# VHH binders against a5wdp0: the designs that were tried, part 3

Target 1, 213 residues: a5wdp0
Amino acid sequence: MNKHNKSADALSLYLVTDSALCADKGLIETVLAAIDGGVTLVQLRDKHASDEALYTTACELKEAIAGRVPLVINDKVQIAHKAKLDGAHIGQGDLSVKQARNILGHDAWLGLSINTLAQLQQTHHHHLDLLDYVGLGPVFATATKQDHAEPIGLEGLSTLSKASVLPTVAIGGINHANARQVYQTGCHGIAVVSAICAADDPKQAAELLIAQR

## First folded at step 23 (VHH)

Design w3
Fold by OpenDDE, look of step 23:
Structure w3 (fold): chain B 213 residues (1-213), chain A 122 residues (1-122)
Amino acid sequence: as target 1 above (213 residues)
Amino acid sequence: EVKLVESGGGLVQPGGSLRLSCAASGFTFKEYRMAWYRQTPGKQRDLVADIWKGGYTKYGDSVKGRFTISRDNTKNTVYLQMNSLKPEDTAVYYCTAIDWDEWEGKTYGDYWGQGTQVTVSS
């Protein structure tokens, strides 16, 4: 595992990959371009890929990134361990924080998604020493047919960011149009998907996002 | 083929309880947000409860404290425990699977069951 400084600045521009969106340019090519543009952390995510496919991609991506920035994987902690990634990001109902930490080891990155103040408080109480950062959100969400979307908004993000004793990265619907406002909440970083993955120029897209910080 | 099959509905007296089940197939269940909606004739379909991939739950205001949504990913099933039922809970209850991406803040699609009738009457 490559050792990286687990500072809040490492969360500044958090890229979450989408294989489908990156299909035309290539996942690896897109990620590398984005890193050239200022991405500071990469999360491998593929909602529909098999574990075997994810492992293969993880290894290829790790090699390509060559330690420039931390590489974590969404949810799949065992793959992170097997592929010797820098860490993982888990949700509330995924593998427990304790179990994830045990699998990854002491030095690995471990992030947790937070949706509410109550979750944050619980995290502070039980898992403060086991986590490296928290993802706060979703900040923004598109309207759904049946009112499924329940974003925390900028105000909610501000509240959670200020309450957090861990480094924070905002998640959910963040793009070039709203990144500046997100940074202004005090959140240490922003996580983006399509804003970079679907861009004609991923490097430029990343540059424009980080410039809003 | 995607399939959602609700069960557990029926007639119950006020104050009674029912447990609805929704068996899912044809998609990667654990990756979806699941929810229960209810609808009466001539009215809009309203959210009763939802449970995210990570198990986070939300409830409609009218059912908070009485209803509990849960999921078993090993069985590809979502449940709705309904306690202290009221006449106003009478409706067709629908199970839905939502392809929701919390990182993008987007819903890409949803699937619906056929619904199950719940009638609360003395």
Scores: ipSAE 0.659, ipTM 0.926, lowest interface PAE 0.6, mean pLDDT 93
Fold by ESMFold2, fold request of step 30:
Structure w3 (fold): chain B 213 residues (1-213), chain A 122 residues (1-122)
Amino acid sequence: as target 1 above (213 residues)
Amino acid sequence: EVKLVESGGGLVQPGGSLRLSCAASGFTFKEYRMAWYRQTPGKQRDLVADIWKGGYTKYGDSVKGRFTISRDNTKNTVYLQMNSLKPEDTAVYYCTAIDWDEWEGKTYGDYWGQGTQVTVSS
């Protein structure tokens, strides 16, 4: 990918990895098959891996992807810097957008999760020039305790997408059954995990998802 | 085995302060969203404070400005600093670890501590 071109088109089909879900086919094989099928950006995420293991995997994935699509990491901004990944995605928290940008440099991708209109407005007011995109969600949720994070739904997603001056990727519970509805809200792309990582054929899964755009 | 052990509860006069601690083990603490809930007799458990793995915090309306949640990932511990305590704060306070995956839109489960009693009485 051209380091000087951080196009919203890269958000079209955004794969977030899960090493456990990829175990039977292998993480790298799953990611490469998914890219062949139409994935436009890959986020390395393994919520249970050590920093050492994540760094090793980041380096291996970077080599395997070979610049075909951007490779970012979830949360671990220092690992993105050390492994020379294309960027990172962060959530609401103590590692501020400013701190993350300082570590990554100007050219790297930096995305931020947004759950509410208030958060989006604060982002526009304070961080607009530091971010490349926002992740909007969770669109859908299958939580056992609904109070933890109320889903924003398709109407919430549409509201946030229309309000955002930054490119948008929809996050949370997206799969083949709902992807078309999600794209129709006007977001720039969708993020998926199990819809590709757990698929028998990751290439075909990606093809079927991007065809819904 | 996942364990959450609360401590720091007790009896305090109105206007006083307490600091609750929750020591966690048996899971990757830094990757979990942590919370404090409280339960008053005859009522359901209410969210007191919530802290995400990146440090973002959220508070119940009745405690905002008086309580502060924090975490120390090197000690696998979450804290609740409780200031300007009122009799209505009297409750059993529970530490909760939430296995939340925003990318999948799933809560895979909650782990709960045994609770610690806080009593605010003149």
Scores: ipSAE 0.543, ipTM 0.859, lowest interface PAE 1.2, mean pLDDT 89
Fold by OpenDDE, look of step 24:
Structure w3 (fold): chain B 213 residues (1-213), chain A 122 residues (1-122)
Amino acid sequence: as target 1 above (213 residues)
Amino acid sequence: EVKLVESGGGLVQPGGSLRLSCAASGFTFKEYRMAWYRQTPGKQRDLVADIWKGGYTKYGDSVKGRFTISRDNTKNTVYLQMNSLKPEDTAVYYCTAIDWDEWEGKTYGDYWGQGTQVTVSS
């Protein structure tokens, strides 16, 4: 299923796609440009697309990427399996880690979002051999009027990164303005969305991000 | 049209229990964070419980250990089981759906119900 080395370096610049943001330039074109710019892993994400549409996009994107970097899908483990993607990323409360691993097989990438130290500890205790990496966050969050999700911040990220036995990718509100600080926490990689997807030049955007590592 | 309809509120004695429900329609329920807030007249609306689309939960400090938020995506419904109720829990309880992106750390919008009154009194 996957020929890529599951190293921490593969998480260095983690692109999470947004079809709406990529609509002008095209999703595939944006992703390829970003890869040219230094993206090391791509996660297909679209919370509004049907499973059928997502599967189609997954297949097209996989073909276009042509094995240059790992392609994983957010949450949709069955689609990852069906489309023979490199893996999937799941969140807390989603399909269990064990179930996801069973669906994907032992060679596929499997990532898990981690929000707290307790979750990380639990993961270490129960799922260490089933996961390839953890997403830590959200590191940053925009203020909301009615619901404020408190981010872990750089300090929290540093704590979690140091505590993690698994490779780590920082999640949440990461962009060109804060990437350097995120890298400095010891986190192995950063996950970005709009920083690349909404950029006029996705390649350059990626180059500028990875240069901060 | 987006719609959130709360139910299950009422009058209960201290130490009693209530189960609130919020039926949602008009949006892709499974992709949203759902939360319960409560408000008393003249005061700000406070978070009671939050459940992410994946099921991760968060609670206000005053309700931890007593309240449980859950969701059923097949029914587009979020629940709030309230045990060991106290007079201080008296408020209008609101259901909200939050369009939140964990990867961007951003809320794109929210929807609110009209609220249901919960009164805890002897």
Scores: ipSAE 0.642, ipTM 0.928, lowest interface PAE 0.6, mean pLDDT 93

## First folded at step 26 (VHH)

Design y4
Fold by OpenDDE, look of step 27:
Structure y4 (fold): chain B 213 residues (1-213), chain A 122 residues (1-122)
Amino acid sequence: as target 1 above (213 residues)
Amino acid sequence: EVKLVESGGGLVQPGGSLRLSCAASGFTFREYKMAWYRQTPGKQRDLVADIWKGGYTKYGDSVKGRFTISRDNTKNTVYLQMNSLKPEDTAVYYCTAIDWDEWEGKTYGDYWGQGTQVTVSS
């Protein structure tokens, strides 16, 4: 049973955790501070943790958050289910949306990363009733090598956001310098990592970001 | 030490097939985007195909419908099945591992193999 409102506003300030960046202050401490600052949704992500470690962290984080905001996990749908998290976010090529939904159940949050208009259209046709939101991006990207995926930019984000029937959160390279512009595209929320995780004051960092909305 | 080792290249007649393999070691393979690039002397490197950690694939226009990229995370290996080969496909094919973070929009690193020669000729 999910008690959180799945409205677009829940995506306003989407925190994606980074254990390495949060190491000095502590992951839980950072997240809680960020929530105090205005974070509206938390995604647990750790590329280096074992599934067992991730599960443990998930449980601890869930307990600490105490239902204040939704807690989802990146990619690890089974862990979300086992730890009874609020949901999961999956990328292209991961578990199918249907499989993920079946694992999570009807009430859980399920997000999908979208990189192209074609993917968005496909999602609309096949998965509209199975998803709660889409992540659009990367909006910004560092200099990519030749033939790497290009960032969609603000214009691309605007296009995708307008085309989306589902609530949208912008993904990729978002920080205090560009958050306002991202919000202005019509995207419902922004997802950030280092902007909060690496901040000396995660609460203040979050406050400054959400103020740009 | 990170290592990518390509294999499976060689000489083949037009219309023939080859299967390239890239064996990876020294990093968490499952967390990386993998890709095949090819390069002809004097020309720029071109993307042949890439495959995300979750399995999503993208192909260069010239190889769509003919080439298939796949990965086996249990073997730390990425493959390129090349069918209906053309002389234009002649190049050195390189395997690369890309540490891509979609949430930050950053590549934290990439690794390259030594390349394997593919020659399509009558």
Scores: ipSAE 0.685, ipTM 0.940, lowest interface PAE 0.5, mean pLDDT 93
Fold by ESMFold2, fold request of step 30:
Structure y4 (fold): chain B 213 residues (1-213), chain A 122 residues (1-122)
Amino acid sequence: as target 1 above (213 residues)
Amino acid sequence: EVKLVESGGGLVQPGGSLRLSCAASGFTFREYKMAWYRQTPGKQRDLVADIWKGGYTKYGDSVKGRFTISRDNTKNTVYLQMNSLKPEDTAVYYCTAIDWDEWEGKTYGDYWGQGTQVTVSS
């Protein structure tokens, strides 16, 4: 099996896919161009796909990436296992961290979303040896105060990053206009979706993002 | 077609309990943030509680410690357990589904039920 040594550097530029945003250019073409531009880890995510379709896509992406960077899946740990992906990322409350690790095995990547200091502290207390990284966010959100989204902001990100003993990737609303500020908080990497998936030139978009580190 | 149907409202004495349910259809329930809001006539809707797809919960200050939001993704249902009810909890309670994308930091839209009346009085 291809071991990537689970280094925090793999979080440097973390691409999360969105099939609708990639539809014109193609998902695989977008991901490969983004890797050429400096993406260091890819998360397969498709909110609208059935599990069967997602499994097929996972297998196709794994073959296309050919081990150049880790490939993980959002939330669907069984698909990561079945498709022999490099790991998974899970949110609070779906599959427990212990269950996910049991399915994935010792060597796979496993990340967990963290929104609050209390969640981080509980993670350190109960799950520290089971996780490879945490995702911290959402850092930014849409400018609508009517919605329930409460971004943690750069200060919240800095607070959580400094408190975390695990490697950190910043999540939520990150793009070319704010990536430098995000890196400056001391997190190990940034996660992006539309900044690359919707770009006319995904390779260049990735180059411009990683240059801000 | 997205549909949210609240049930479980009614008349209850102060100090009593009610359990609200919201049955959802027409969307991928487990991927949505779900919430309860309440409204009295002539006032804006107030957040009662929300629950994110990952299980994180948030409560309005006036209901903390008394109300519990939960979800069952196998039944596409969100619940609000309301304990130690007070007359000021009297309102129409609305179930909402919020298309929240944590990775983009965006809300793509929200859906609202028709509401269920909760009345707390002697």
Scores: ipSAE 0.532, ipTM 0.855, lowest interface PAE 1.5, mean pLDDT 89
Fold by OpenDDE, fold request of step 30:
Structure y4 (fold): chain B 213 residues (1-213), chain A 122 residues (1-122)
Amino acid sequence: as target 1 above (213 residues)
Amino acid sequence: EVKLVESGGGLVQPGGSLRLSCAASGFTFREYKMAWYRQTPGKQRDLVADIWKGGYTKYGDSVKGRFTISRDNTKNTVYLQMNSLKPEDTAVYYCTAIDWDEWEGKTYGDYWGQGTQVTVSS
C-alpha cells in the first residue's frame, strides 16, 4: 500500500537531485536538509551514474528519507521497481506510460513530462488513469546558439496547468527568483535542482522556496 | 574525445531516398538529445529534426512526413531517413549532440559533426 498521499500538495516543492552539485555536502545530507526545509517530494537523478551505482544510491537514499516524503527516480523505472521506490518520472519517448505503470504497479507514483498542449491532450486521451502527475515545462530556459528547446514561459505554464486534469509540477529553470510567479499560475508545485542542491544551506533554500507558495 | 561522424550523404535524384548516420563516441550517448541540422552556403543552419533522449521527435516543417529521425542507443548512432527528396533539401547535413537538462532548462554543451553533403539533383 502506498503510504503517501498522491495529492497535488505532495508536488508543492519537488526536489530533483544532482550528484555533482551535492558532492560537497553529500547527496543524502542535502536531501535530508531540504526535506527539513519543506521539500515534499524527491526525485533521484544522476545522468552520469551507472545503473548499479544508481540502484545503490537509491537504496541508501530511500533508507535515509525513511518514508518522510515520496522518493521517485528519473527515467529508470526498473530501478524504481527493484529498489522499491515510491515511483518514477519519465519523459516523452521513454518507456511507454503503460509499460512503466505495469512495471511499477498500481500504487507507485508515475509522472510524465509534458512539453506541449498536444502532448497533454494525448496524455489525457490515452493515459489519464495511469499517471499521478505531469511535469510541465520547461518553463524557463536559457537560450542556446541553435535555439534548442523553446520554453513555455509563465503564460504557457498557466495554459497547460489550467488544461491539465492531473496534478501539475512546473519544470525548468525554477529558482528563488521566479518561484512565486510559477506558483501564481495555478501550477500545484515547482521542481527545483540547483536552487537547493547548490545552496550553501539546502534547508534554508527549501524554506525560502516553499514560502513563496 | 568526443566524436560525431556523419555518413550516408551523396547525390540522389528528386524523389529518391538517403539514410544518414551519425556515429557518436566519447560521451554518454543515451543522455543526450540528438539532432540533424542542415546548412546551405551563405544561409543559416536550420533544424531538420531532433530526437530527445527518450525518443520524442520534432521535425522542421519542410521535412515533416518525409524525414524520420531515429536513434539506436546500443550503437550510439542517430539516423535520418530521408524520403521523397527534393532539390530544396540540398545542403550540408550536420549531426549534433545536445546536453540538455529539462529540469534546469539549460544546455550544458553541444557537439557537432563535420557534416555530410546531400545533393538532390536530376
Scores: ipSAE 0.697, ipTM 0.945, lowest interface PAE 0.5, mean pLDDT 93
Fold by ESMFold2, fold request of step 30:
Structure y4 (fold): chain B 213 residues (1-213), chain A 122 residues (1-122)
Amino acid sequence: as target 1 above (213 residues)
Amino acid sequence: EVKLVESGGGLVQPGGSLRLSCAASGFTFREYKMAWYRQTPGKQRDLVADIWKGGYTKYGDSVKGRFTISRDNTKNTVYLQMNSLKPEDTAVYYCTAIDWDEWEGKTYGDYWGQGTQVTVSS
């Protein structure tokens, strides 16, 4: 069952799962506790799972969430369709936005990762009516000397958020220590992984994060 | 077992072109950031170009406009097209695969090939 109110408020506290980080407490238990604590949208992500395992997990998680918040999947648009999830999130160079929308249908959530102003402008020009939100990042990154990683930072996030005509969720390295500053840039929400998935108490972790809004 | 095998190096005259290839195996190639680094004796390794899983690319200042990185996820291969080569481009070129998680903003580790020599000499 899809919720057909695709409000930017659903991005407020966006949980991305990590199966390894959730293994000790259990994925289902972690997600449900996080929803009770204020998570507004869940993205299923397991980069290393087979499609068969991921489909099974998607079905179990959908049943457990029972429509309380939207459930989307990272990358695997066909699995979102088969499991009747609420939508998907894709990156640059994954399945094209047009192909993803064709598979998902008109009403499903579809989000796209954006790293630069040029990508945002191209998205506005070519894909605006096909997307429900954009993910902006990475805001923070732990870079090695040899990696030359370029986080966009709070200033870059603020610039992209102000330029975007679509709702925005901030992505990358967000946790309790920086969530307040991220919200202050004017993005519509924050995405977190370990800040909730690795927390001893996922409900409390979610409460502390959303309180920074 | 992760394996990165570079090829396409060699001797070329200034102004010439080469195309480097890196065949990858032992990991989920499409999920990794791929890069080329180069090193001359006695110097640190420098980033030449990288390409993220989503197709975003970045280039070192000295090669921008002359080199193009690309990837083919169906062949698990990353390429470096090197045009307008200069003697200063002479180096060992290394292919790398980087386990990058954009949602956490974190690198979990990297893999390096054995390198391929590129020599630009008149």
Scores: ipSAE 0.552, ipTM 0.858, lowest interface PAE 1.5, mean pLDDT 89
Fold by ESMFold2, fold request of step 30:
Structure y4 (fold): chain B 213 residues (1-213), chain A 122 residues (1-122)
Amino acid sequence: as target 1 above (213 residues)
Amino acid sequence: EVKLVESGGGLVQPGGSLRLSCAASGFTFREYKMAWYRQTPGKQRDLVADIWKGGYTKYGDSVKGRFTISRDNTKNTVYLQMNSLKPEDTAVYYCTAIDWDEWEGKTYGDYWGQGTQVTVSS
């Protein structure tokens, strides 16, 4: 498996796909246009696809991207391995960081979602050498009930970004209206879904987002 | 067709224990955040505990150390073990399932059971 540079710059504009939001224009077309506009890393995510369908999509997207940016998958570490993707991102989930790294190998991207300072500290103490970056969030949330959405806000993001030894990507509720403020906290990048996937012009949407950096 | 069915409520003496269960169907249980909320008459619903698909848990201040949330993905069931019960724990307890999208920072939906009454009284 190839060694590749896992620079924090790859986090600058991090696209997370949503196949339903991309359906009108097509997933592949949306991703390629977004890369042309400045997306630096793509995460394949489809909450509703079977593993078989997701694997097929992963292979097609990998071929279309053709190594222009890293391609990772959300949660489905075995699919990343089978499809020879560039890596995976995992949450606070059943699969441990150690297990995920063992499946992926030492060269692949592996990221972990972090919501609290305690989680960040535990990650630094126990898993630092196993991860390439952390996702910090959710920064913003549209919630009707406080207990369902626990955003960390810009202040929380700034605190976690300052404390992190690993490269950071901000996640949760990020769009054209708030991206500049998010970048100003000092995180290495922002992750977006609908800001690009639902845009009439994904290339332009990506250009407008990265211009806020 | 999502269904959440709570059970295990009832009348119990102070200091006693109860175990609540919530049987789930109609969605991919293992992918959802599950929670218990409680509501006393005339009050807003309060978070009792939640459990994420990966096992991370959070507890309300008044129940921490006394209550334990757990889940069994093979049985599509979430539990609340309630120990050292106090009269102020008297409430209707609701099971919830939350389709949370951390990347968008939004909930696509939440589902609620009908609730089960817990009464702590002599």
Scores: ipSAE 0.553, ipTM 0.862, lowest interface PAE 1.3, mean pLDDT 89

Design y4
Fold by OpenDDE, look of step 26:
Structure y4 (fold): chain B 213 residues (1-213), chain A 122 residues (1-122)
Amino acid sequence: as target 1 above (213 residues)
Amino acid sequence: EVKLVESGGGLVQPGGSLRLSCAASGFTFREYKMAWYRQTPGKQRDLVADIWKGGYTKYGDSVKGRFTISRDNTKNTVYLQMNSLKPEDTAVYYCTAIDWDEWEGKTYGDYWGQGTQVTVSS
């Protein structure tokens, strides 16, 4: 099923797509440029697209990537299965890890977002053999007067990274200004969105990020 | 048009229970973080509970173990089960929808209901 090596290095530079940010250059063009720049894994994400549109995009993107790097999808496990993607990433409380694994099969990539140490411990206890990696975060978050998520910060990331028995990718507000510090925590990789998707030169943007590792 | 409509508030005796509902429309409900806040006159609005799009929950310290937030994406509704109510829980309770992106660590916007009064008194 999955031909890619599920090593921690595959998480080194994790691109999460944003169709709106990629609109000028094109989603596929942006992703390919980013891969040329050093992206090691791509996650298709579009919260505004219909499932049908996502499926179409997934197939096109898969074809374009041509097996260069793993392609996973955010949350939509059924689409991953139908489009024969390399895997999926799910959040806390989404489709259960067990159900996701059953849909994807044993060879597919399955990632889970982790926000707290308690969640990590629970994951180790119940789902260790079902997951391939964990996303730790958000590391950074923009504070708002009305509501904001509590970021784990670099210290929290370091703690979770050290505690994790699974490969780790840092998520949340990561960009060129903080990537080096994130890598220094011991986290295996970083996930970025706008740092690449909104860049004038996605290839160069990716090169600059991975160079901080 | 985005709309959040709270219901279920009212007067209850200490130790009693209430269940608040918030019916949402005009946006993709399943993609939003939902939360309940409460406010008394002259005081700041405080977080009561929130529930992420995937179902992860967080509670204010004063309501932990007594309140439960839940959501039904098929009904575009978020709920707040309030048990063991105390006079200190008296406030206007507001429902809010938050466009939170965990990958960017950003909130792109929020919507608020009109609020519902909860009064706990003997």
Scores: ipSAE 0.665, ipTM 0.939, lowest interface PAE 0.5, mean pLDDT 93
Fold by ESMFold2, look of step 27:
Structure y4 (fold): chain B 213 residues (1-213), chain A 122 residues (1-122)
Amino acid sequence: as target 1 above (213 residues)
Amino acid sequence: EVKLVESGGGLVQPGGSLRLSCAASGFTFREYKMAWYRQTPGKQRDLVADIWKGGYTKYGDSVKGRFTISRDNTKNTVYLQMNSLKPEDTAVYYCTAIDWDEWEGKTYGDYWGQGTQVTVSS
């Protein structure tokens, strides 16, 4: 994809990889089928890979995608730079937005996770020119007795989406059962993991998800 | 085998300080959210503080401004600096490692240490 053309439409169906969920069919095969089905952006994510293994995978995935959609990496901004990926996504408390942009350069995609209105307002005030999009969430969460994760829900997503001046992608617990309601909040796109990575037919899974847009 | 070993607990006077440490092994420490919980007899465990893999921190209301959580990914260790201690802080403090996945909105598992006693008394 043209590195100077960063459209919010690239967020429409945002695939986040999970190497374990893709193991049966294969990571590359899953991603390529999903792109054929309507995925518009791919984030490489593998929590347990060494940096060297992750770099190797990034290079292989970049070659396989062949510029059909943007390829970004979760957290590992230096790997995005070294592998010449299209960008990165970072979270609160990760490498600072300024540091990430400095490593990636002007043209790369850079996204930031946002959980609260206060974080969004700080982002608008301090980092607006440095980011291409924000990830809003987690929209849904499975809670346990010992885990006090606080999903923002559809109402929280709607509130943050309306307030954001940057393009928005919804994250957290999104699947075929809820994607339509998520799109209806007005976010620019949805991020999914298992809805595609664990699907028997990743192409069809992507088709069914994007059809809900 | 996953192991979380707390240390640094003990007796301290009101207004004093303690530093808890939790040494971790048997999992990819840098990818986990780490937390401290505490439990007073007869009560449920309460979150004291957590620290996300990128260093973002959150605190329980009763300890905000007095406690500081930190982590050292090169030593697989999480710390809790406790200042201005009060008798109400007396509890068993547990180190916790949480496999939180924000993209799926799901906890895939958690690990707990054995706990370390903190007692604040004159």
Scores: ipSAE 0.583, ipTM 0.860, lowest interface PAE 1.3, mean pLDDT 90
Fold by OpenDDE, fold request of step 30:
Structure y4 (fold): chain B 213 residues (1-213), chain A 122 residues (1-122)
Amino acid sequence: as target 1 above (213 residues)
Amino acid sequence: EVKLVESGGGLVQPGGSLRLSCAASGFTFREYKMAWYRQTPGKQRDLVADIWKGGYTKYGDSVKGRFTISRDNTKNTVYLQMNSLKPEDTAVYYCTAIDWDEWEGKTYGDYWGQGTQVTVSS
């Protein structure tokens, strides 16, 4: 049985870890400080780590968090299961929502990234009972190439958040400069990475973000 | 060393088909967005199709319904199935790997292959 309430408020300040950015202070130390500052959910993410390393980190982080907030892992559903994490977040096409749910079990958190209204509608039709929340984005994106996918922007976020019957967390380029505007769209929460992971004071960084809600 | 090697290009008649392959090495393939671009001399390089790490795909308007991008992470390979080819599809086709972070909304870099020539002519 999951000890956390799967409410929209749990998504209020969603921390996505970055091992490189957290290296100076330490991943665990950064996460704990951020939780002290108001982070309500933590997602372990490390695209450069082996599965074995991720598993180890997951276990250590879980122990350190000590049930204060839910801990999920990005994409690695099997690791979530093995490490008995609170859940996982998956992207479009990585693993079917059904497969992910089967691996995680009934009580685990399962989030899905949504990039378009069509995807949201599809999710509502086929996966509503299997998901606990959706990530909406990217809201903001740096234009590095002319032909890459455009961010949904605040207007797109507003549209998707209003259309969603699931709790929503905004994804993509969110920081202290734009958090307030993101919250104002009606989205239940914001997901941040560098805004906290790269901060000199992760606790204060988190406090300043959640204060914008 | 990062390496992208395209293959499968060639000369075909209008209405014909080709399948391009791009073999990748030197980076964590499964974590990258892969894409095909094409370019003709003197013109801008245009997106043909991309496929996200999770398998989500996008296509240029001119190739929708005719081209299919796919990937095999076990082989570190991205493919472009090109059907119903037209003379206007003639170009050098390039494979690219894009380091995209959806949570930050940032591209941290890209890698490019040498390109493969596709010529559609009667």
Scores: ipSAE 0.698, ipTM 0.946, lowest interface PAE 0.5, mean pLDDT 93

